VH-VL binders against o82653r152to333. Designs and how they scored, part 26

Target 1, 182 residues: o82653r152to333
Amino acid sequence: KSLNVGIIGPPNAGKSSLTNFMVGTKVAAASRKTNTTTHEVLGVLTKGDTQVCFFDTPGLMLKKSGYGYKDIKARVQNAWTSVDLFDVLIVMFDVHRHLMSPDSRVVRLIKYMGEEENPKQKRVLCMNKVDLVEKKKDLLKVAEEFQDLPAYERYFMISGLKGSGVKDLSQYLMDQAVKKPW
Below, E stands for the ipSAE of ESMFold2; O stands for the ipSAE of OpenDDE; V2 stands for 0.75 times the mean of E and O plus 0.25 times the DockQ between their complexes.

## First folded at step 15 (VH-VL; framework fv_pasotuxizumab)

Design q6 (at its last look DockQ between E and O 0.39; V2 from the best seeds 0.00; counts 0 for: pae E 3.8 > 2)
Fold by ESMFold2, look of step 15:
Structure q6 (fold): chain C 182 residues (1-182), chain A 122 residues (1-122), chain B 107 residues (1-107)
Amino acid sequence: as target 1 above (182 residues)
Amino acid sequence: QVQLVESGGGLVKPGESLRLSCAASGFTFSSYEMYWVRQAPGKGLEWVAIIYSRGRTIYYSDIIKGRFTISRDNAKNSLYLQMNSLKAEDTAVYYCARGTEWFTLDYYFDYWGQGTLVTVSS
Amino acid sequence: DIQMTQSPSSLSASVGDRVTITCKASQGISNDVAWYQQKPGQAPKSLIYAASSLQSDVPSRFSGSASGTDFTLTISSVQSEDFATYYCLQHNSYPWTFGGGTKLEIK
């Protein structure tokens, strides 16, 4: 039994830290081709005969200055054609950063991924770095900001570094792997 | 070939309402974010609002204080701005502008209409 | 809100001069800056996106750069058609904010 999980979000959202925490073993950089696009494998969670494979989407949310606009656009478009092939998509962002200075690109990603249901792909929204948020009531405000997004089956408030909430996410993913039609 | 044509401006009294329209052509309207920007006579540009390509996500500037509503009709290739409780300070040229395609997350580029003048005066 | 402090508010130049216009962001905004040109009686037009990338059909005498929170628009050799008002825009965070504008006038 296997599940392919894509993780999308801005750099430094904590994607690698989260997967390493769930797996418990650091995975060397690896890749797997899907269609004409290569995705970085972040880790594999194994329990019994069930596996969850985590993939990064490094061609999205680019931050490096100096790349030409057309080159970046083409890379983003190619990455999007491959994203729909994952069984589950985790949309992940730094909630602490969002509360200080919300990034329009991150908001756009969250809203567009969440606006319309996708019958062939389950999606979840992951609010990472909750341990850095001083006023915990602010987490509820962010949840309300994104609550009318029907494509997200579930919302998670987690700390990928400290492990808060991570057990619930890993259990959800293992449940999806068991339920996956063969 | 991209064309944006605003309409609906005019002279109104304080407290009245206007609805601005922007007719789009020459591109796939439903794939683009759209926004409104205004410019008071002799002043700088002020961002008013953005609406995402599917019409469900909207952000406003604080300068309109909840009095304006942006909307779109993708079947008619049209963008709208409903302006209620108008004040003298709302006197400006209002520009319709095209954002980026939704999948182009990292960068914006814009095309602008020629604007429509709204004058709020007694 | 992120403030975009644009300077100078106006300047005079002769054809052929090198001109530099600056916007300073009140916090980090990556390269999420655009530059616009507006001539009297006309709508603004896009010059630069992503801080340094030229929009299509913009002459190569225009360039943009970023260093930390300082963003510059440079016209290497001003032409007669370049006399206009220039605005920067940050689109990193809502609400989006424009700089106050720089009027480039013929000396």
Scores: ipSAE 0.291, ipTM 0.695, lowest interface PAE 3.8, mean pLDDT 82
Fold by OpenDDE, look of step 15:
Structure q6 (fold): chain C 182 residues (1-182), chain A 122 residues (1-122), chain B 107 residues (1-107)
Amino acid sequence: as target 1 above (182 residues)
Amino acid sequence: QVQLVESGGGLVKPGESLRLSCAASGFTFSSYEMYWVRQAPGKGLEWVAIIYSRGRTIYYSDIIKGRFTISRDNAKNSLYLQMNSLKAEDTAVYYCARGTEWFTLDYYFDYWGQGTLVTVSS
Amino acid sequence: DIQMTQSPSSLSASVGDRVTITCKASQGISNDVAWYQQKPGQAPKSLIYAASSLQSDVPSRFSGSASGTDFTLTISSVQSEDFATYYCLQHNSYPWTFGGGTKLEIK
């Protein structure tokens, strides 16, 4: 069984920490070429006969500032087409930062990715860095904020750094794997 | 070229309804957030509502919440504002404004229509 | 709700003067501030986004800065076409709120 997982989120979301924690084997110089973009493999989680491949999603967000805006815009727009090719998409953000100083751009991303289901892709929301949050009720507050987004099949509260909740996420991903060649 | 054209404004009595439209052209309408902003005569700008590109995420100002409904038809490149239970204090020029694409990090209103005047008076 | 206190409400200047307009947010809003210019009888025009980024086709004499909850729009050398009303906007949290406006008049 295999599963391709894309992870999207802001730079501070802790994507690398999570993948480092979950991945049993780091695959160097491995890339997946799509019709529009090439994604770097962050790592591979293998358990038994199941393999979960994690892919990075760099350069998906556009800043208006800078030279070549039109070209960059086209590139970014095209890059998003590849996001739909993953079997599972993890939308990840720093829940602690969200509580302390929410970034409306991150909220927008979460809402956009959650407002409409993709029949060919499962999406999950990962609230990361829970280890930095002192009060559990605050986590619930954030969960409540995003609870009505239909595209997210599951919500995970995790610490990619400390490993809290990661086992559940890993198990979920394993369960989503389908029979196909590695 | 990007163009936004508001329509539907006019004189109405308190309690009546009015529907504003904004016709968009010159860009991929379905990719952008759209906004309504109003300005009472001789007063400042006031944010009214936002609708995301797909039309599912919406936020309203408290003053108009429950009375006004923002919507969009991406197939028609149109933005709407259904205004019910209008009050005298709703008298304003209503502007349609283009926000940012959903994959853009920056927030801004880069294009505005010329606005349509709504006057609520007995 | 987040309040944007804009000051001054009005000011007079001569061509060539340096002008500064300030908006103070009632709480932390990162750099989620935009500035707009509006001339009489016209729709607003976007000047600055993300507190300090200049919009396309806006003269370089316009600049924005941020320090904590204080946001500033500066015109380094006022030109005749700059006499207008200016507004700040916070879009960090809903409801989005504008400042009260600053009318820049010719001295």
Scores: ipSAE 0.406, ipTM 0.804, lowest interface PAE 1.5, mean pLDDT 90
ESMFold2 (binder alone), look of step 15: mean pLDDT 90; pTM 0.924

Design q7 (at its last look DockQ between E and O 0.65; V2 from the best seeds 0.00; counts 0 for: pae E 5.6 > 2)
Fold by ESMFold2, look of step 15:
Structure q7 (fold): chain C 182 residues (1-182), chain A 122 residues (1-122), chain B 107 residues (1-107)
Amino acid sequence: as target 1 above (182 residues)
Amino acid sequence: QVQLVESGGGLVKPGESLRLSCAASGFTFSSYEMYWVRQAPGKGLEWVAIIYSSGRTIYYSDIIKGRFTISRDNAKNSLYLQMNSLKAEDTAVYYCARGTEWFTLDYYFDYWGQGTLVTVSS
Amino acid sequence: DIQMTQSPSSLSASVGDRVTITCKASQGISNDVAWYQQKPGQAPKSLIYAASSLQSDVPSRFSGSASGTDFTLTISSVQSEDFATYYCQQYNSYPWTFGGGTKLEIK
């Protein structure tokens, strides 16, 4: 059984800290997932006959605004269409930062990834850095802010640094793994 | 060729309601965020609302205090603004504006309609 | 809310002059700034996004720059069609806000 998992979010969302906590051994090799962009392997989680590969998408966040050059729009479109190739997409953000000073670009990413169901890709929203949030009731307010987004199959409140909620995420991902067609 | 045509403006009294429409053509309407932006005569620009491409996600400026409702009909390529409990301060030209495609993660207003004037006066 | 303080409110120039318009954000907004041109009786037209990136069909005499929270629109050599009102806009955080505008008039 295998599963390819893409992780998307702003660069300081804690993507590597999360994968380090889930994975007992870091992945030795990077792999190319698309004919238009390169996605770095963040880690591999293995349990029994099940293997979950985590991929970072850093190239998708280099462009924070539109380009004025002729072919850049097509390059950005191609990079985003290759994201659809992952079995599961984790959309991750720093919930502590969001409560203090929300970034419209991060909100747009969360909303667009969550607006319409994708029949070929499962999506989850991960609210990371919950350990930094003093009033836990505020986490529920953020979950309510994003609750009407049907493409997200599940929401996770996690701390990639301290491991809170990470076991539930790992178990969810292992449950999603499928055998390859024979 | 991208076109945005607003309609429904006019003279109304305080407390009345008005519905603005924006007809879109020349692009795939259902792929774009849409906005209302207003401009009081002789004054600057003021953002009113955004509606995402699916119609599910909506944000309003605080200035309208729940009195306005943005909506869209992707089958008719149309954007709407229902304005209730109108005040003199709502007097402005109202522009329909197209956002960028979602994949750029930018929010600037790519194309603008010609606007429709709403006057709220006794 | 993020305030965008635009200056000057108006200025006069002759064809061929270099013109600089400034917009200052009340807090850090990255490069999430757009500039618009509005001619009398017309809708605004997008000129610049991401602080410095020109829209298609915008003449190269227009440029934008950013330093910290200071954003600048420059017209290197004003043409007769450039006399208009210019607005900056931030799109870093809701609500979106505009500068007060700068009216560029022929001298």
Scores: ipSAE 0.169, ipTM 0.659, lowest interface PAE 5.6, mean pLDDT 81
Fold by OpenDDE, look of step 15:
Structure q7 (fold): chain C 182 residues (1-182), chain A 122 residues (1-122), chain B 107 residues (1-107)
Amino acid sequence: as target 1 above (182 residues)
Amino acid sequence: QVQLVESGGGLVKPGESLRLSCAASGFTFSSYEMYWVRQAPGKGLEWVAIIYSSGRTIYYSDIIKGRFTISRDNAKNSLYLQMNSLKAEDTAVYYCARGTEWFTLDYYFDYWGQGTLVTVSS
Amino acid sequence: DIQMTQSPSSLSASVGDRVTITCKASQGISNDVAWYQQKPGQAPKSLIYAASSLQSDVPSRFSGSASGTDFTLTISSVQSEDFATYYCQQYNSYPWTFGGGTKLEIK
């Protein structure tokens, strides 16, 4: 069984930490080229006969100075087209930062990805860095803020760094894997 | 050419209601976030409300929250602002503004209508 | 809420002058700043986004820069059509807030 998982989120979302925690073996140099975009493999999780491949989604939040608007738009648009290619999409953000100083761009990302379902893709929302949040009630507030987004099948509160909640996420992903060639 | 045309402004008394409309043309309306921004006479700009392209996500400024309702009809390329329980301090030119495409993750107003004046006075 | 302190509130200049308007954010907002121009009796016009990106059809004499929480709009050589009120806006965090405005007047 195999599963392709895309992880999207801002740079501070902790994508690498999560994948490092989940993945026992780092696949150093495997890039998969889609029709329009090359995705970097963050890692591969293998349990038994099941393999979960994690892919980064660089360039989705590119606000680099020096590029024309049209070029940026095209670049970003192209990057987003690849998002639909994953079996599971993890939308990840720093929940602590959100509580302290919410970034409207992150909120926009979360909302957009959660508003419309993709029949070919399962989406989950991953609130990361829960270890930095002192009050559980604050986490609940954030959960409440995003609870009515129909495209998210599951919500996870995790610490990629500390490993809290990661087991549940891992199990979920394993359960989503289907029989296909590795 | 992107065009936004506001209507529905006028003189009302405190406590009364008014509904503003914005007719959009020249772009794919359903693909854009839409905003209301107001400007009191001789004053600066103030964000009022936002509605996402789908209409599902809405945010209001605290000042108007609970009194105003933003909505849209994508089939009609129209944006609306239902204003209830109007106050004198709501007196302003109300602008319809277009946002950017969602993937840009920018929340600036790239196009503005000419605005419609709402005057709340006893 | 994030406050955008805009300065100066008014400025007099002559055609050909270099003009600088500044907005200071009350906290870190990355480069999520836009600038607008508004002439009397008209709707605002978008000039700059992402602190330094120039909108299409805006003259190159306009530029934006950022340093920490300080954002600057610069007109390298003021033209007669540039006399207007300018506003900065942050869109990093809700609610989106504007600066108080700067009225650029002819000297």
Scores: ipSAE 0.380, ipTM 0.799, lowest interface PAE 1.8, mean pLDDT 90
ESMFold2 (binder alone), look of step 15: mean pLDDT 91; pTM 0.920

Design q8 (at its last look DockQ between E and O 0.47; V2 from the best seeds 0.00; counts 0 for: pae O 4.1 > 2)
Fold by ESMFold2, look of step 15:
Structure q8 (fold): chain C 182 residues (1-182), chain A 122 residues (1-122), chain B 107 residues (1-107)
Amino acid sequence: as target 1 above (182 residues)
Amino acid sequence: QVQLVESGGGLVKPGESLRLSCAASGFTFSSYEMYWVRQAPGKGLEWVAIIYSSGRYIYYSDIIKGRFTISRDNAKNSLYLQMNSLKAEDTAVYYCARGTEWFTLDYYFDYWGQGTLVTVSS
Amino acid sequence: DIQMTQSPSSLSASVGDRVTITCKASQGISNDVAWYQQKPGQAPKSLIYAASSLQSDVPSRFSGSASGTDFTLTISSVQSEDFATYYCLQHNSYPWTFGGGTKLEIK
């Protein structure tokens, strides 16, 4: 059984630290088994004959200066045509940063990805860096802020650095791999 | 040619309501985020609200604190701003501005309307 | 909220002068800054996006730069059509905020 998981979010969301925590060690660039040229393998979680492969999505949040508007638009749109190739998409953001100063591009990402279901792709919202949040009740406020987004099957509150909540996410992903097709 | 035309401005008394409209043409309106930006006479620009392309999701600045409602009708290529409980400090030119087609593109307000003046005075 | 402190509030220049306008952000905002030009009685026009990228049909005498939280709009040789008010905008974090504006006047 296999599951391809895309992780999307801003560069400082903690994507690699979460992946390394789930798979137990930092992983060098692994063999890629995907037809997307913009995505790198972050790691592979294996249990028995079941495998969960995590992919980074660096081309989906392109905003580099020095490019003409049409060039940037074409590159971003081209990268997005491949996003439905993942079985599960994890939309990840730094919840501590969000509570202090919401990043508007991140808010737009969360709402865009949560607005419309894809029948071939499950999506989850991952609130990372909960270990930095002083008032844990504020995490519920953030969940409430994003609650009316029907494409998200589940919400996770985690610390990729310290491991809080990561077992729940790993178990969810392994369950999806075993139960596929769903 | 891309065009945004605001209407519905005028003189009203404090506490009254006013509805602004913005008619869009020359582009696929339903694919774009849309914005209201205002400018008090002789003052700078203030961001007011965004509505996403589907019309489902909205963000307001704190300056209007639940008194204004942004909406859109994609079938009519129109953006609206319902303004309730108007105050003297709401006196401004209100601009309709086009956002981005894709949420990850950072090119904003490439086209603006010419604005409609709202005056709130006793 | 992120404060955008724009300076100067006004300045005078002659045609041919080099003009520099700055905005300072109250925190890190990456390159999420845009610059706009507004002439009296008109809507603003976009000049610069992503801190330093020129909008289409904007003359090459306009340029933008960023250093940390300091953002600069430069007009290398002011022309008669450049006398206007200029605004920076941060769009890194909600609420989005404009600088206070800089009125560029004929000396």
Scores: ipSAE 0.409, ipTM 0.736, lowest interface PAE 2.7, mean pLDDT 83
Fold by OpenDDE, look of step 15:
Structure q8 (fold): chain C 182 residues (1-182), chain A 122 residues (1-122), chain B 107 residues (1-107)
Amino acid sequence: as target 1 above (182 residues)
Amino acid sequence: QVQLVESGGGLVKPGESLRLSCAASGFTFSSYEMYWVRQAPGKGLEWVAIIYSSGRYIYYSDIIKGRFTISRDNAKNSLYLQMNSLKAEDTAVYYCARGTEWFTLDYYFDYWGQGTLVTVSS
Amino acid sequence: DIQMTQSPSSLSASVGDRVTITCKASQGISNDVAWYQQKPGQAPKSLIYAASSLQSDVPSRFSGSASGTDFTLTISSVQSEDFATYYCLQHNSYPWTFGGGTKLEIK
């Protein structure tokens, strides 16, 4: 069985930390070509006869200044064309940062990705860096904020760094894998 | 070419209602978030409201919240601002502005209409 | 709410001068700042987005920078057409807020 997982989120979302924790070993820079774009493989999780491949989604958010509007638009648009190619899409954000200083762009990302279901793709929302949040009630507050987004099949509170909640996410992904060649 | 044309402004009394329209052309209207920004005479710019491309998400400034309603008709390439319970302090030029496309995770206004003047006076 | 304190409120300059306008945010807002130019009787024009990115068709003499909560718009060499009022905008959190504006006048 195999599963292709895309991870989207801002730079501070902790995507690399999560994949490093799940995979245990960082996969050397492997590129996988999709129909439209080449994606960097963040890692591969293998358990038994099941393989979960994690892919980065660069270019979805403005990272640095210096690009013209047209260039940014083209880059972002191209990046989004590949989003639908993944079997599972993980939308990830820093829950601690959201509590301290929410970024409207991140909120927009979460809402747009959760607004409409894709019949060919499952989406999950990952609230990352929960280890930085002192009060549980604050986590619940954030969960409540995004609870009514229909496109998200599951919500996960995790710490990619500390590993909290990651087991559940891993198991979920394994369960979504389908029979296909590796 | 991108074009935004506001209409519906005029003179009204306090407590009355007015509906502003913004006709958009030259771009895929349904893909963009749209904004209203106002400017009182001789004063600075003030953000009023935002509506996402789908119309599902809306945010208002506190000053107009509960009195004004932003809406859009993507089929007509039109943005609206229903203004109820108008006050003297609502007197301003109202601008419609184009934001970013839904897939762009950034916010800024790149095109503005010429604005329509709303005067609230007894 | 996030406050954007813009300074100075007015500034006089001559053609060729270097001009700097500053907005200070009341809290951390990353680079979620845009700058606009408005001439009398006209709608605002977008200059800078994402604190330091120049918008299309804007002359290179305009630049934006960010340091912590301080955001700066710089005109390296003021031209005759640059005399206008400038506004910063934060769009990090709702409600979005503009600076108070800076009127650039000819000396």
Scores: ipSAE 0.044, ipTM 0.689, lowest interface PAE 4.1, mean pLDDT 89
ESMFold2 (binder alone), look of step 15: mean pLDDT 90; pTM 0.925

## First folded at step 17 (VH-VL; framework fv_pasotuxizumab)

Design r1 (at its last look DockQ between E and O 0.44; V2 from the best seeds 0.00; counts 0 for: pae E 3.2 > 2)
Fold by OpenDDE, look of step 17:
Structure r1 (fold): chain C 182 residues (1-182), chain A 123 residues (1-123), chain B 107 residues (1-107)
Amino acid sequence: as target 1 above (182 residues)
Amino acid sequence: QVQLVESGGGLVKPGESLRLSCAASGFTFSSYEMYWVRQAPGKGLEWVAIIYSSGRTIYYSDIIKGRFTISRDNAKNSLYLQMNSLKAEDTAVYYCARGTEYFTLSDYYFDYWGQGTLVTVSS
Amino acid sequence: DIQMTQSPSSLSASVGDRVTITCKASQGISNDVAWYQQKPGQAPKSLIYAASSLQSDVPSRFSGSASGTDFTLTISSVQSEDFATYYCQQYNSYPWTFGGGTKLEIK
């Protein structure tokens, strides 16, 4: 069985930490070319006869300045094309940073990705860096903020660094794998 | 050329309803989030509501929540504001404005405004 | 709600002067701040987004900066057409909120 997982989020979301924790075997940064875009492989998780491949999805969140509108549009459009290629899409963000100083772009990303489901893709919301949050009630507040987004099948609270909640996420992903060539 | 034209304003009594419209042209309307902002006579700007491109995601100001409904018809390039249970304090010029394209996750937003339509709520 | 405290409420200047308008946010809002210009009887015009990025067709004499929760709009050399009311806005969290406005008048 196999599964292709895309991870979307800002640079501080902790994508690499999560994949490093989940992946028993660190795969050297290999670029895989899909039909239209090159994706960075973050790692491969193998358990028994099941393989989960993690891919980065850069280019969705752009810097504040330095690009013309036309260039921004083209870049973002290209990035969105790649998002639809994954079996599962993890939308990830730093929950601690969101509590301290939320970024409207991150909120927008979460909302847009959660607004409409893709029939060919499962989406999950991953609140990362819970280890930095002192009060549990604050995590619940954030969860409540995004609880009604229909496109997300599951919500995960995790610490990619410390491993909290990662087992549940890993199991979920393994359960989504289907028989197909590796 | 991007153009936004509000209509539907007028004089109404407290408790009555009014529906505002905003006709958009010169851009792909269905790709943009849209919002309403109002300004009471001689006062500052006040955010009213925003609606995303698909029409599913909506946010309201607490002041108008439950009384006003923002909606859009992408086929008609139109934005609407249904205003129910109007109060005297709702008296203002109501502006429609264009926000960010739905697929962009950047800081680009709020670039074009209509000329506004006046709503007067008075006994 | 996030409050945007804008100062001063009014300011007199001459053509050629350097003018600074400030907005203070009640909490951290990253750089999710916009600035608008409004002339009497007209709709607002967008000037700056993301605290420091100029909108298209906005003269370079306009600039924005941010430090913590303090946001500043600066006109390096005021021109005759710049006399208007200016507003800051945060779009970091709902409800979006505006500053109280600053009226720039000719001295």
Scores: ipSAE 0.186, ipTM 0.728, lowest interface PAE 2.7, mean pLDDT 89
Fold by ESMFold2, look of step 17:
Structure r1 (fold): chain C 182 residues (1-182), chain A 123 residues (1-123), chain B 107 residues (1-107)
Amino acid sequence: as target 1 above (182 residues)
Amino acid sequence: QVQLVESGGGLVKPGESLRLSCAASGFTFSSYEMYWVRQAPGKGLEWVAIIYSSGRTIYYSDIIKGRFTISRDNAKNSLYLQMNSLKAEDTAVYYCARGTEYFTLSDYYFDYWGQGTLVTVSS
Amino acid sequence: DIQMTQSPSSLSASVGDRVTITCKASQGISNDVAWYQQKPGQAPKSLIYAASSLQSDVPSRFSGSASGTDFTLTISSVQSEDFATYYCQQYNSYPWTFGGGTKLEIK
């Protein structure tokens, strides 16, 4: 049984730290291909006969500078076509940064991915770096900001660095791999 | 040719309502985020609201939250701003503005602006 | 909210002068800065995006640069059509905010 999981979010969201915590084995980030349509494997979680493969999505937010409009549009569209192929998509952001000064690109990504269900893909929203948030009521404010986004099946509040909440995420992914039609 | 034409401005009293429209042509309207930006006479520019291409996601400036409603009709290539409970400080030229086409591009700026419609709120 | 502090608020120059207008962001915003030109009675016109990328049809005498949270619009040799008000704008974080403007006037 296998599950392909895409992780999207800004570079500083903690994608590698989360993946490393879940799989217990560090995968070299140097194998990534930045500014390309290819996807890099961040890690593989294996339990019994079930594998969960985690993929980075480095080409989704290309800078317009240095490209013609038509050329950059084609590159971005090609990268986004690949995103539709994942079984589960984790949309990840730094909740501590969001509380201090929300990045418009990150907000747009979260809202766009959450607005409309994809019948062939499950999506989850991952609020990472909760360990840096001093007042936990602020996490509820962020959850309320992103409520009513029907494409997200589940929300996770986690610390990829410290492991808080990560077991629930890992279990969810394993459950999806077992339930997935083969 | 890209065009954005605002209409519906005028003179109203405090507490009254006004509906602004922006007619878009020359581009695929449904693919673009749309904005309202305002400018009080003799003052600087102030962002009012954004609506995403689908019309589902909306953000407002704090000052107008709860009083103004942005909406769009992609079939009619039209953007709207319903302005309720108007105050004197809402007096401004209101501009309809267009962003870039795809949300995943890193650069978000207002590449086309309408000529604006004046809203005057005075007793 | 991110404050964009634009200076000077007004500036006098002669045709041919080099002019520099500065915006300072209250926090890190990457290069997510745009510059606009507005003439009286007209809508703003986009000049620069991504701090330094020149829009199409904008004369090469305009340029932009960034250093940390300091952003600069430079006009290398002012022409008569350049007398206008200039605004910086950040698009890094909601709410999106503008600088207060710099009115460039004939000396």
Scores: ipSAE 0.340, ipTM 0.696, lowest interface PAE 3.2, mean pLDDT 82
ESMFold2 (binder alone), look of step 17: mean pLDDT 89; pTM 0.895

